VH-VL binders against COMM domain-containing protein 3 (commd3). Designs and how they scored, part 1

All scores and structures are predictions.

Target 1, 195 residues: COMM domain-containing protein 3 (commd3), of Dictyostelium discoideum (Social amoeba) (q54qk4)
Amino acid sequence: MNLSEDVLKGIETLSDEKLINDSVFKHIIDTCFLVILKKKTESDLFDNKAVSSVDTIALKQTFSAFIVFILESMKINYDQSSISDLLEEHKLSSSRIDFISNYFKEYRVAIRKHLSVTNFHFPHIIDVNWRLDLFMKSNAVEKLNTPVYLINLTTEQEENVKGKVQFAATLDQLQDLVFKLRDAQKQIERSSIKS
Unless a header shows other numbers, all headers, positions and changes below count from the first letter of the chain; antibody chains are not in Kabat numbers.
ipSAE, averaged over its two directions, is called F for ESMFold2-Fast, E for ESMFold2 and O for OpenDDE. V2 adds 0.75 times the mean of E and O to 0.25 times the DockQ between the complexes of E and O.
Where letters were taken out, [cut] stands.
Atom coordinates printed by the task and the answers are left out, and those that the model quotes come from them; centres of patches stay.

## First folded at step 1 (VH-VL)

Design G01 (framework fv_guselkumab)
Fold by ESMFold2-Fast, scan of step 1:
Structure G01 (fold): chain C 195 residues (1-195), chain A 119 residues (1-119), chain B 111 residues (1-111)
Amino acid sequence: as target 1 above (195 residues)
Amino acid sequence: EVQLVQSGAEVKKPGESLKISCKGSGYSFTSYWIGWVRQMPGKGLEWMGIIYPGDSDTRYSPSFQGQVTISADKSISTAYLQWSSLKASDTAMYYCARLDYGDYWFDYWGQGTLVTVSS
Amino acid sequence: QSVLTQPPSVSGAPGQRVTISCTGSSSNIGAGYDVHWYQQLPGTAPKLLIYGNSNRPSGVPDRFSGSKSGTSASLAITGLQSEDEADYYCQSYDSSLSGYVFGGGTKLTVL
């Protein structure tokens, strides 16, 4: 599996039971799967009682990392034992690994089917007026043969001026783009402290 | 698997107090909001309020704030709806229902408790 | 008032299509909150029929479908059957109330 260091750090944050209790953990995992299936949006992550005490940036980073993990697992067709082994390497408890494994068992078919026929909305990487929409092309019947993602990027300036950029990317290119946008967002936030 | 079981029908007089119950089973009781919904005879559904059993946080519809008290006992996986003094206008079917994990829709419903308030 | 607007009744013959509308406001459906639908058979508790505008729980036939546009949503029932005779309620979240709102309900009669 080709996961970036930042994605792995986000997954390791899910093992920190002091920062992310079981209620928060379950909400993050559930929301990730339902966002991929277009049954929820990223905003649903923040409207739950359980997450009110968790740092917003950490919550968004963990959410984005786990979305990438799900998509990468689908891309390379990871089996349940491989998923469990990776999560154990990154310090998740057996109960949390079982919870995630049950979600993969329940939703694998639906996610694969959904990804083959629909576009989906990628969560905000950090809240600085960026939006990623993923549109997928696939020739798969039950497996993804040659996935290509059409990405629509929407930006908004402080005066509500909006722009749009569209391009195609692989999952590896998408991961790189997400982290570059995160860095750009941090610079914008630093500039905004002035005034 | 997931079940909400409500207490039996009640026949009361105006001015009496009442506490009805809703017992959850088959899921983590402290991880889901439980709501109460009123249905007056021949009328539609009205949201009354919700409770998060994990910390007993409550939210009420403005129409029911001060009219009822919602509580929960997480040790026995039971939520409650209580009146200090019943009115004839409280005659209705009362449902408890679990909010989904995202707190947006009611995914499982109790069978209902019929409350009749008459002289 | 915060009640979503539904027609009080709708009717159809077996095999036909019926549509039940649900109209909200800028604080609920118009604010982007999803619409969910419940079926209440006579003498029974409501049952979740559609959630998240268009998703069906396990066991709900594909004859039932939901859609949402702007401040309104619709429930469509195709191939109408006598056992579909029931009350149907829409529900959303309202940001001005920080709570839940139901439609007034629609009684479906199968002729």
Scores: ipSAE 0.000, ipTM 0.446, lowest interface PAE 18.1, mean pLDDT 76

Design G02 (framework fv_guselkumab; at its last look DockQ between E and O 0.02; V2 from the best seeds 0.00; counts 0 for: pae E 12.6 > 2, placed apart)
Fold by ESMFold2-Fast, scan of step 1:
Structure G02 (fold): chain C 195 residues (1-195), chain A 122 residues (1-122), chain B 111 residues (1-111)
Amino acid sequence: as target 1 above (195 residues)
Amino acid sequence: EVQLVQSGAEVKKPGESLKISCKGSGYSFTNYWIGWVRQMPGKGLEWMGIIYPGDSDTRYSPSFQGQVTISADKSISTAYLQWSSLKASDTAMYYCARHEYYDILTGYFDYWGQGTLVTVSS
Amino acid sequence: QSVLTQPPSVSGAPGQRVTISCTGSSSNIGAGYDVHWYQQLPGTAPKLLIYGNSNRPSGVPDRFSGSKSGTSASLAITGLQSEDEADYYCQSYDSSLSGSVFGGGTKLTVL
């Protein structure tokens, strides 16, 4: 499985019970599967009191990393043993691995059905990395003390052509972008089903 | 205010068909699973099945698969439980309940209807 | 039979502590699925009492608490009152049945 270091670190964050307790863990996993199945939106990730104590950036990174993990697992048809082995390698507890494994068992068929209607000619966003930066005064830029995320998008086309786009965004702009990209994918799926 | 209002009590004979209803209000009906739970006189709660009204995805308990039909009409925010041919053993209180937002794997029933008593006798 | 096992009855006097157990297996509670508890007063619909193993909805007194360990869960009621007399049900998800499962119920009698 071709997972970036940032995606793997997001998965390892799921093993950290100090950052992600069991309630938050279950909420993240459930939201990831239901977002893929179009029964929830990314905004539902934040609509639970259990996540109020978790850093928003860490929550979003973990969510995005696990979405990529589900999609890649389905793309290469990873069996249950392979999924468990990878999660164990990245230090998830046996109870958390079992929880994730039960979600794959329950939703595998439904996810494969949803994924089969995706237009393969649409560029896939296979990784989203972001970094928090503060701008300082320079010859070309005014002093800016508003937190800004540097976003790296890695995209893959049908023939394994990879591209990378980098830009800066506020939290609100990042959220809007993610929602717009998700909605574009949903519209393509709707068009495929209609046909 | 979230409410689930169920249809009134029914008295039927064996072999008759029946369809009972559960109307949701005060929330987005299409975004929550609705479950059906049976309670036979003097017995415990039995989960029968659930439906997601947004796409009519329906899941049944193995004990009730093929014995009942669960459906929903999202245009009037109403879920249904129906029998093609009632048996005396179907005599029970039937509850509808809203499953919390997380789907069947992680969730609980946060709001319950008042129940519909179904009596099947000759 | 019920997939989740509860004692049929439990009793206590006012002011005492009682606990109600809910025993599952590796396909439900042991697999990490949350346990929820419902209270059913005589002649009424069930009411959510505890969700997600240990959380209380608004309006539920802190005398009620839940816990979970391994394949089992427990509901504790402290400062028992006469109005606590009811049937109590645990609920979880079972992966082998692909659906929700309830315990058989426990009748609490306040002596």
Scores: ipSAE 0.006, ipTM 0.506, lowest interface PAE 11.4, mean pLDDT 78
Fold by OpenDDE, look of step 2:
Structure G02 (fold): chain C 195 residues (1-195), chain A 122 residues (1-122), chain B 111 residues (1-111)
Amino acid sequence: as target 1 above (195 residues)
Amino acid sequence: EVQLVQSGAEVKKPGESLKISCKGSGYSFTNYWIGWVRQMPGKGLEWMGIIYPGDSDTRYSPSFQGQVTISADKSISTAYLQWSSLKASDTAMYYCARHEYYDILTGYFDYWGQGTLVTVSS
Amino acid sequence: QSVLTQPPSVSGAPGQRVTISCTGSSSNIGAGYDVHWYQQLPGTAPKLLIYGNSNRPSGVPDRFSGSKSGTSASLAITGLQSEDEADYYCQSYDSSLSGSVFGGGTKLTVL
């Protein structure tokens, strides 16, 4: 799994028992999972007296990093051994790895299901329309002297609330987009979330 | 090295109770599911169920639900399979195996015990 | 009788390529659930051979490969060797049974 250096650094912070004591550690982990499931908010992270001893910026960074880690792990259905290995590589203790692993075990199905039906406030693409426009002059075109397509995406944020996104794309860009969408579809099918 | 060591062969009579064991080592026992698989003589593999030792969450195959009990003692890294009353048809090789999820609902067994032969005869 | 259907037996000569099919339905392989494969040598416990349709655990030779399409999966063995003689089982998940399921097994004989 490809995580950014910042995310990995945040994960490593969880290994620092001096900075993040056991109480704070457990609270961070618990809060992350519950925030993802929309049972808590980020503000709840600070609703613990134990976190008062931790630098606010460090706490937020660690929190955000771990959220990304959870989401990415769930996205690719990262198995328990791989999760443990990654955490071990970033010097977390066996005890803390066990704790995190238990949360993953408990919430894996729920989070993956949640991710399949929610888009974290991103609008859903529900329709795509395009036309060839040879006369379009836009800074969005990366390649000159090539056919340009005007792409119209119909989006839906909430029930019966539709929006539109318009942009220009070359044939290559459009093909690339289609390829990526097909690939995403295959990955979703393999995840067996739809069944 | 990950190892699963099962208890020895059992010879029982119908109606008797039995509890066989599977001890894990070489890994964090509480972080992985343990499953049981039955193989009757000369037959194929049958999924019985799995347990997560960390919290004893247990899931059974419909065919084995109520027929057996799967449990675990994480303090000694041991999983159990037990019968309250054995039948002749319970004669089989029983394997424990570490269960790892790959997709949302299905896992695979990456490490296996050596098996426990259970013979039930009058 | 098994939810996943395998041929009872296959055979091949050393060096040849053999394939073992695993046929499911819309409630298991066809539903998108991954397929795993196990090798069971005579008198031994099963061993994981392929996981996630096509992934090989460490120690498994690249002669073994797995694939999945539609409602079926396939295990291919190239460069068949005498030590490959064993029973092979596919495994997946069935939504109608709410549980993991194995194929009936295939006995591979090396001639």
Scores: ipSAE 0.000, ipTM 0.531, lowest interface PAE 11.1, mean pLDDT 86
Fold by ESMFold2, look of step 2:
Structure G02 (fold): chain C 195 residues (1-195), chain A 122 residues (1-122), chain B 111 residues (1-111)
Amino acid sequence: as target 1 above (195 residues)
Amino acid sequence: EVQLVQSGAEVKKPGESLKISCKGSGYSFTNYWIGWVRQMPGKGLEWMGIIYPGDSDTRYSPSFQGQVTISADKSISTAYLQWSSLKASDTAMYYCARHEYYDILTGYFDYWGQGTLVTVSS
Amino acid sequence: QSVLTQPPSVSGAPGQRVTISCTGSSSNIGAGYDVHWYQQLPGTAPKLLIYGNSNRPSGVPDRFSGSKSGTSASLAITGLQSEDEADYYCQSYDSSLSGSVFGGGTKLTVL
């Protein structure tokens, strides 16, 4: 498993029982798992009087580090024994390791399913811009002034995550793309009616 | 004050459908799991399942999987227990109860509804 | 149907100490899951009595106490009073069932 030094430091902070008592520890673990499942938000981390005695920066660093640990453990399919061994290497007590292990047992399937859907979810196109441009070929015996369209798709995958898809196409390629999109739309409509 | 108020007693015939409710107040309804517990006449308590109203994530006891539907409407802070076709053996008291905010996996029920008596007879 | 085993009844005279046992297995209490206790007075809904093995919620007298060891838990009631006459249930999590499990219940009779 490839964890950065910052992540490992954050995980080791969970072993400091003087800084992070059991009440705070349980709150951090619960919040990490439920934030990944979109059942809670990061603000819920601070919605507990017990955490008021913990340095806010340290709390956020530990929270973020443990989220990364959960996600990486799911990505490489770490079994319960491997998780326990890694946490033991980073000085967590047996009782804290058991608590974390129970959360992995309960939520592993749900998190993997959630990550699978997220990884397969295509961005939505929210804007299209284009311009015509002329490309000059330098390796031909005669110059060819072939018109090419530069297409910019503005996408949004989550409420605030924006991206761009840029490509170049000739008019013939754009017409083919439009045809294929129309055909895909018809197939989606037929599948929906049949189901 | 945290309260769970359940719908009133029901008398039904076998084969009828039924949906009973549990309205939560005095707390953040979407931040706590809420569970359903059956108590057959003269018998003990049986855990049926739980729901997280924030996203409707629902977990059932194996004994009740496919027998009932647990749901919630977070806009009115209400959880539901539903049968599509009642049997005489469904005659029981049904309680809703709130899971403690922490210890989601192994939590306790800190507040209970008053119960809904369901009687199914011909 | 109960995974957690409780005696069906216990009795005691006013002022005495009684103990109600809750015996589980390696998939619940033996796996380290907490044990919680509920009191159900006749004709009423259950009420939380002990949580997290030994903690009392506000309003529960200190004559009620809980403990856990190995695969078993125990509820102790000292200074028994007539108002303690009720059914008592233990509860834990069971990894094999992926959910909560209750004991069969114990009827406490105050003589």
Scores: ipSAE 0.000, ipTM 0.516, lowest interface PAE 12.6, mean pLDDT 82
ESMFold2 (binder alone), look of step 2: mean pLDDT 93; pTM 0.950

Design G03 (framework fv_guselkumab)
Fold by ESMFold2-Fast, scan of step 1:
Structure G03 (fold): chain C 195 residues (1-195), chain A 118 residues (1-118), chain B 111 residues (1-111)
Amino acid sequence: as target 1 above (195 residues)
Amino acid sequence: EVQLVQSGAEVKKPGESLKISCKGSGYSFSNYWIGWVRQMPGKGLEWMGIIDPSNSYTRYSPSFQGQVTISADKSISTAYLQWSSLKASDTAMYYCARWDYYEPFDVWGQGTLVTVSS
Amino acid sequence: QSVLTQPPSVSGAPGQRVTISCTGSSSNIGSGYDVHWYQQLPGTAPKLLIYGNSKRPSGVPDRFSGSKSGTSASLAITGLQSEDEADYYCQSYDSSLSGWVFGGGTKLTVL
């Protein structure tokens, strides 16, 4: 499978239990499969009490990335072992891999049927228009307004058709993501210390 | 070896300006962030804000945004906490502390007592 | 009310065990953010006692231990000594506030 770096980063975010706890993880996965089947919409992603504590950027990134992952897996007919191996390479726990695997087993036939009827093609994510250095700069456009950064994801469909997914984040939301990601890194580093 | 040394106690009147300091030694100052914590007499700890001395990036607690200014001069390994106009309610012990991004506040200054009275 | 809730006081006799709770919510401890603990002896600055939920800095006796479950954390002190008499604070990160939060503090009295 040939996934963009941004899609792989979104999948790796699903492995970060500090960013995405098990309750939120299960809700994201469930919503992704049901959105593909036209039984839910992206707005349903935010309809869960557990989600209110999670960064909107992280939620949208993981949601978009995992939708792409499901659709590409179905498109190239990835088998269960290949799906599990890819998720393991991107650091998902055995319990999270099992949860995803059970959803593929349950919904594979329904998704195949749905895709064959609708002739649905999901564009590849080929670009992310945002930078880590934005965390380091204060932009004071209006004193009474919190600065907001627009994140653009450029996507490419087969036959060279481009789309765009856009969402907004405050500096605090972006910094929260950085703190969560590096906290996970520091916890791994500290696990090697004799306590 | 690693330590943070804060400036001495201050006695001020309401409306006066004040700038207190926190000097690091025994480590690479710009590789760590500095946080400020307030403790009112007989009360608990309140996080005020942080600064990254390498680029002067700051974050404030919502309660302290616009009330204080945090700054740093990495050339002399010193961080600052500043008020433009002090209030009696600013009477408190102020601590600076070192942190490594998501790590705890691992090294603390001795504290600066600020008393604001008329 | 503080975002992280601690009992205002706890007491025990020398040699006994005492536990100090720290209750959070889904936006902090419940989201998986680590809990750190600080000890403040009378008239002194706070000192790091436990970090990363359960780890001890060099020089902290093994009588001090930390744990975390769900939206709460606890600090356990075994073999209480008079020198343990102090204020204890938990601390975590809160995503709703995009900042660090402290518990209200617990005064430990050794009887």
Scores: ipSAE 0.000, ipTM 0.431, lowest interface PAE 17.9, mean pLDDT 76

Design G04 (framework fv_guselkumab)
Fold by ESMFold2-Fast, scan of step 1:
Structure G04 (fold): chain C 195 residues (1-195), chain A 122 residues (1-122), chain B 111 residues (1-111)
Amino acid sequence: as target 1 above (195 residues)
Amino acid sequence: EVQLVQSGAEVKKPGESLKISCKGSGYSFTSYWIGWVRQMPGKGLEWMGIIYPGDSDTRYSPSFQGQVTISADKSISTAYLQWSSLKASDTAMYYCARQELWFGELSYFDYWGQGTLVTVSS
Amino acid sequence: QSVLTQPPSVSGAPGQRVTISCTGSSSNIGAGYDVHWYQQLPGTAPKLLIYGNSNRPSGVPDRFSGSKSGTSASLAITGLQSEDEADYYCQSYDSSLSGYVFGGGTKLTVL
């Protein structure tokens, strides 16, 4: 796995029991998985009383870093033992590694299916590339913005005719786009049968 | 085995408060959403809302927002549906059901409670 | 009103095939959301019959099958038996309502 320095720093913050106690740790991990699956929003973490004593910048950095970690692990099909080894290398305790490992085991299939729909092609969209972008502002009180995906779409009517579209989207917007593309593909297939 | 056991039938008058329960067993109660579904006599199923017992995150159908309160006590693996002031139109069978996540927000109810009949009449 | 449309009733003789339709719109089934089916025997709670358009839980016989096309889904029951007399409900997700929606239900009578 090739993670950025910022992501690795965020993961290391999860190992620091002085900064992130077990209650806060569990809320971070739980929220990261459920946000990816659209069962929660980031406000479910940031508005929770259990995290009120934690530095907001560190909390947001760690949350964003762990989202990236989950998505990259799924993208490259990083197996459970590899995930555990990486977390151990970055100084997480065995109990925290076990907690994260149980979440990967429970939600891996659901996340894989959620992400796999982004590979659906329509009508001559032959490629979908996406990456997670993190936004950070230099203010008197520094804050992290909500993570977004930078999406590239390639469309082609013939081998020598290609177009590209690039835009930023939240996970919700990406899922809505994927569902719309799936519907359009089904409509075209039905129309082809009739003609 | 997974089981959801609901509280017994209730007979109430308009204006009275009521709280009914749904107790889960045989699985990790805090790891699954619990949904509430209404079925009026002779009518179909209506989704009312869901709760995640691990942190009490609750989401309501627009039709039921402000009409009922959904809560959970994870220490006793029990979810609740509550009315502050019942109306005759609340007469219905109320089901709780465990909701399995499938493809993000697309989800289904894999195990159901036996139902609680609530009758509101003057 | 129900957001998903089902016929109020269907009937068939023992051993025959029946199909129950579930018609949605562009904000639910047409948007690609999966369809799930529930069976409610008289006097009982609903039971999951089909999930994810076409998958059967353990214990559901293979004479029950589901399919989805465009804005509609169908539940097919082959080899009808008297035990199949029940109400059948389809269920999906609706993006415009940000919530779960059920069909109005179909009462199956085995003649």
Scores: ipSAE 0.000, ipTM 0.444, lowest interface PAE 14.2, mean pLDDT 77

Design G05 (framework fv_guselkumab)
Fold by ESMFold2-Fast, scan of step 1:
Structure G05 (fold): chain C 195 residues (1-195), chain A 124 residues (1-124), chain B 111 residues (1-111)
Amino acid sequence: as target 1 above (195 residues)
Amino acid sequence: EVQLVQSGAEVKKPGESLKISCKGSGYSFTSYWIGWVRQMPGKGLEWMGIIYPGDSYTRYSPSFQGQVTISADKSISTAYLQWSSLKASDTAMYYCARHTEYYVSGSYYEFDYWGQGTLVTVSS
Amino acid sequence: QSVLTQPPSVSGAPGQRVTISCTGSSSNIGAGYDVHWYQQLPGTAPKLLIYGNSNRPSGVPDRFSGSKSGTSASLAITGLQSEDEADYYCQSYDSSLSGYVFGGGTKLTVL
């Protein structure tokens, strides 16, 4: 699997127990799988009181990175040992790797079924609005001292109703996310049955 | 053998403070969550909150946020549930329960081992 | 108000099959969260009976089984015995409440 640097950084954030404790980690992973199955939305990421103390930007970046990781793994049919090896390379603990592995084992079939029967599994990204926010300097977090774009994405879902997804990202992170989502969307559309 | 042992029954007056305990044994106390569940006389089970003793991280049911305090002392493998000022409506059986270290996707937690319960009676 | 709905009582004769329903919504069972079941014998603490929709802990007889479909779950008890008289509770997680939720409980009477 050839993942972008920003996706790999998001995965490495999942190994940092000071930034993402076990309760937050489990919530992020669970939410990612259920969002892919259309049983939850990104807003459900914030439904656990545990995440209220965690940086919103880090949560959204980690969430987006892991969504891309799941979709890429399903797209190229990564086996469990390949997934575990990649996560180990990026410093996840054996317990966190086991947690993710159990989610792949249980949901792999459901996700593949879901992806095979729908042309519109992903919300379509039809419009992008940019807002530049400059975060204040923090002693332990140098990234908060760099210019960051607050991104407003207009998406289409069931019945072509427009939705809004808002997150903060660097230009590189935004370009990578949009590229990966478009690539995954095209692959899903190609593999879906037309009715 | 995994075991949770709770403190004994309490009889209190409204306005009094109370702290009840739940001592874990037979497992790694810091590796599992401890939850608290209320059962009012003749009623069903209500989740109050949960604590991860490894880092003392807590999360509360919206109905109990600000009503009680959950804490843990990992040096003695004991979790606590505390009221600053009891009300007559707090009269209930209180259970502590452990959450499993193993998770199945789509599940946050099951309560796999339960304490025997602490009966709290609050009356004037 | 109970977030998960169970019938308040159910009854059966020895050897029969009974089922106990647990009805949720799109924010809990319908959102994909697992359902767990607990048995509470009179005067005792609850005991885990079924976890993760359909799994049994060691020591629980295979007469007890669980299933989940859509926004609902069911507990089935076959070969009903007098010692099965108890209260049964379902439990899941609710995203709109950001917390764990229990059903109102079902009292099983063996006639």
Scores: ipSAE 0.000, ipTM 0.434, lowest interface PAE 16.3, mean pLDDT 76

Design G06 (framework fv_guselkumab)
Fold by ESMFold2-Fast, scan of step 1:
Structure G06 (fold): chain C 195 residues (1-195), chain A 120 residues (1-120), chain B 111 residues (1-111)
Amino acid sequence: as target 1 above (195 residues)
Amino acid sequence: EVQLVQSGAEVKKPGESLKISCKGSGYSFTTYWIGWVRQMPGKGLEWMGIIYPGDSDTRYSPSFQGQVTISADKSISTAYLQWSSLKASDTAMYYCARRGYSSGWYFDLWGQGTLVTVSS
Amino acid sequence: QSVLTQPPSVSGAPGQRVTISCTGSSSNIGAGYDVHWYQQLPGTAPKLLIYGNSKRPSGVPDRFSGSKSGTSASLAITGLQSEDEADYYCQSYDSSLSGYVFGGGTKLTVL
């Protein structure tokens, strides 16, 4: 699996029970799956009082890293043992691995169906737009060491109906996403030329 | 409407086999876990096990591992609970319940229950 | 025995407030797993009353509320009514058992 160092770091942060307690961990995982399904937004990440004790940068990094992990796992059709092995390699406890595995079991079909309809599976991603998200930059002071980008994806459904998905990503995650989108565009272009 | 409908009451003798059913309707049956819960007469609720019908991944409570078999047939949106050899101690009301979609691992929809009576 | 501990019975008069406790351990409620509550009216199947510690499903009156602190949770019922007479069960998840756990149940009697 081609995960950037920042994504792997975010996944490792999910293993730190002092930084991310079990209540916050479950909230992050649940929010990630429901954001992909368009049942929640990134703002729902901050609607749990337990989150107030967690570093905002770490919370956003783990959220964005896990979104990328879900999407990559779906893209390459990772089986449960491969998912569990990767999470164990990156220090997650057996209970946290079981929690994530149950979420993949519960939501895998719904996410694949949703991604098929919204065309996150190539070839129908027609636009990508991003902006720098500087955390509460207008009305709060926050230390910034790593920029985070808020990514908006515009997708074309099979019926030419446009959809939109939004999530936050680090520079490495953004670069990986751009690479994946360009690769998929090249695949479309090759198919058009040779067939 | 969204519902779980269970098979009717059963009266059995010790040593007999039994298979009871739980049919889901009004939702995507393969995308929700279905749990089984026992309630002995005048007693509380006991979780027995749970199955994901989409791939038949099944988990059992340690107290029920090897005592029962949970299965599902996704083509007819039905989950099953089965005994190879009933005991008098199996006399109870058995509920199937759908596990909710959100985090927290709760049961949001319950069948009406199947009463199983085992006596000689 | 049940993994989560509830009082076997509670009682109150109409209009009063009652509280039902649910006590767990470090492997379930203390590990951060959410607590959910079910109401079982006489002769009926259980019905989800509270999920995710404090959230109400559509159709559940705001007289019912849930809370969680440390290794314990509680269900509060205000403005007690005769139709509230039922058995109430808490439920969580236990990491050491890798499974769902219920409280022993509390019979609420409306005097």
Scores: ipSAE 0.006, ipTM 0.470, lowest interface PAE 14.5, mean pLDDT 78

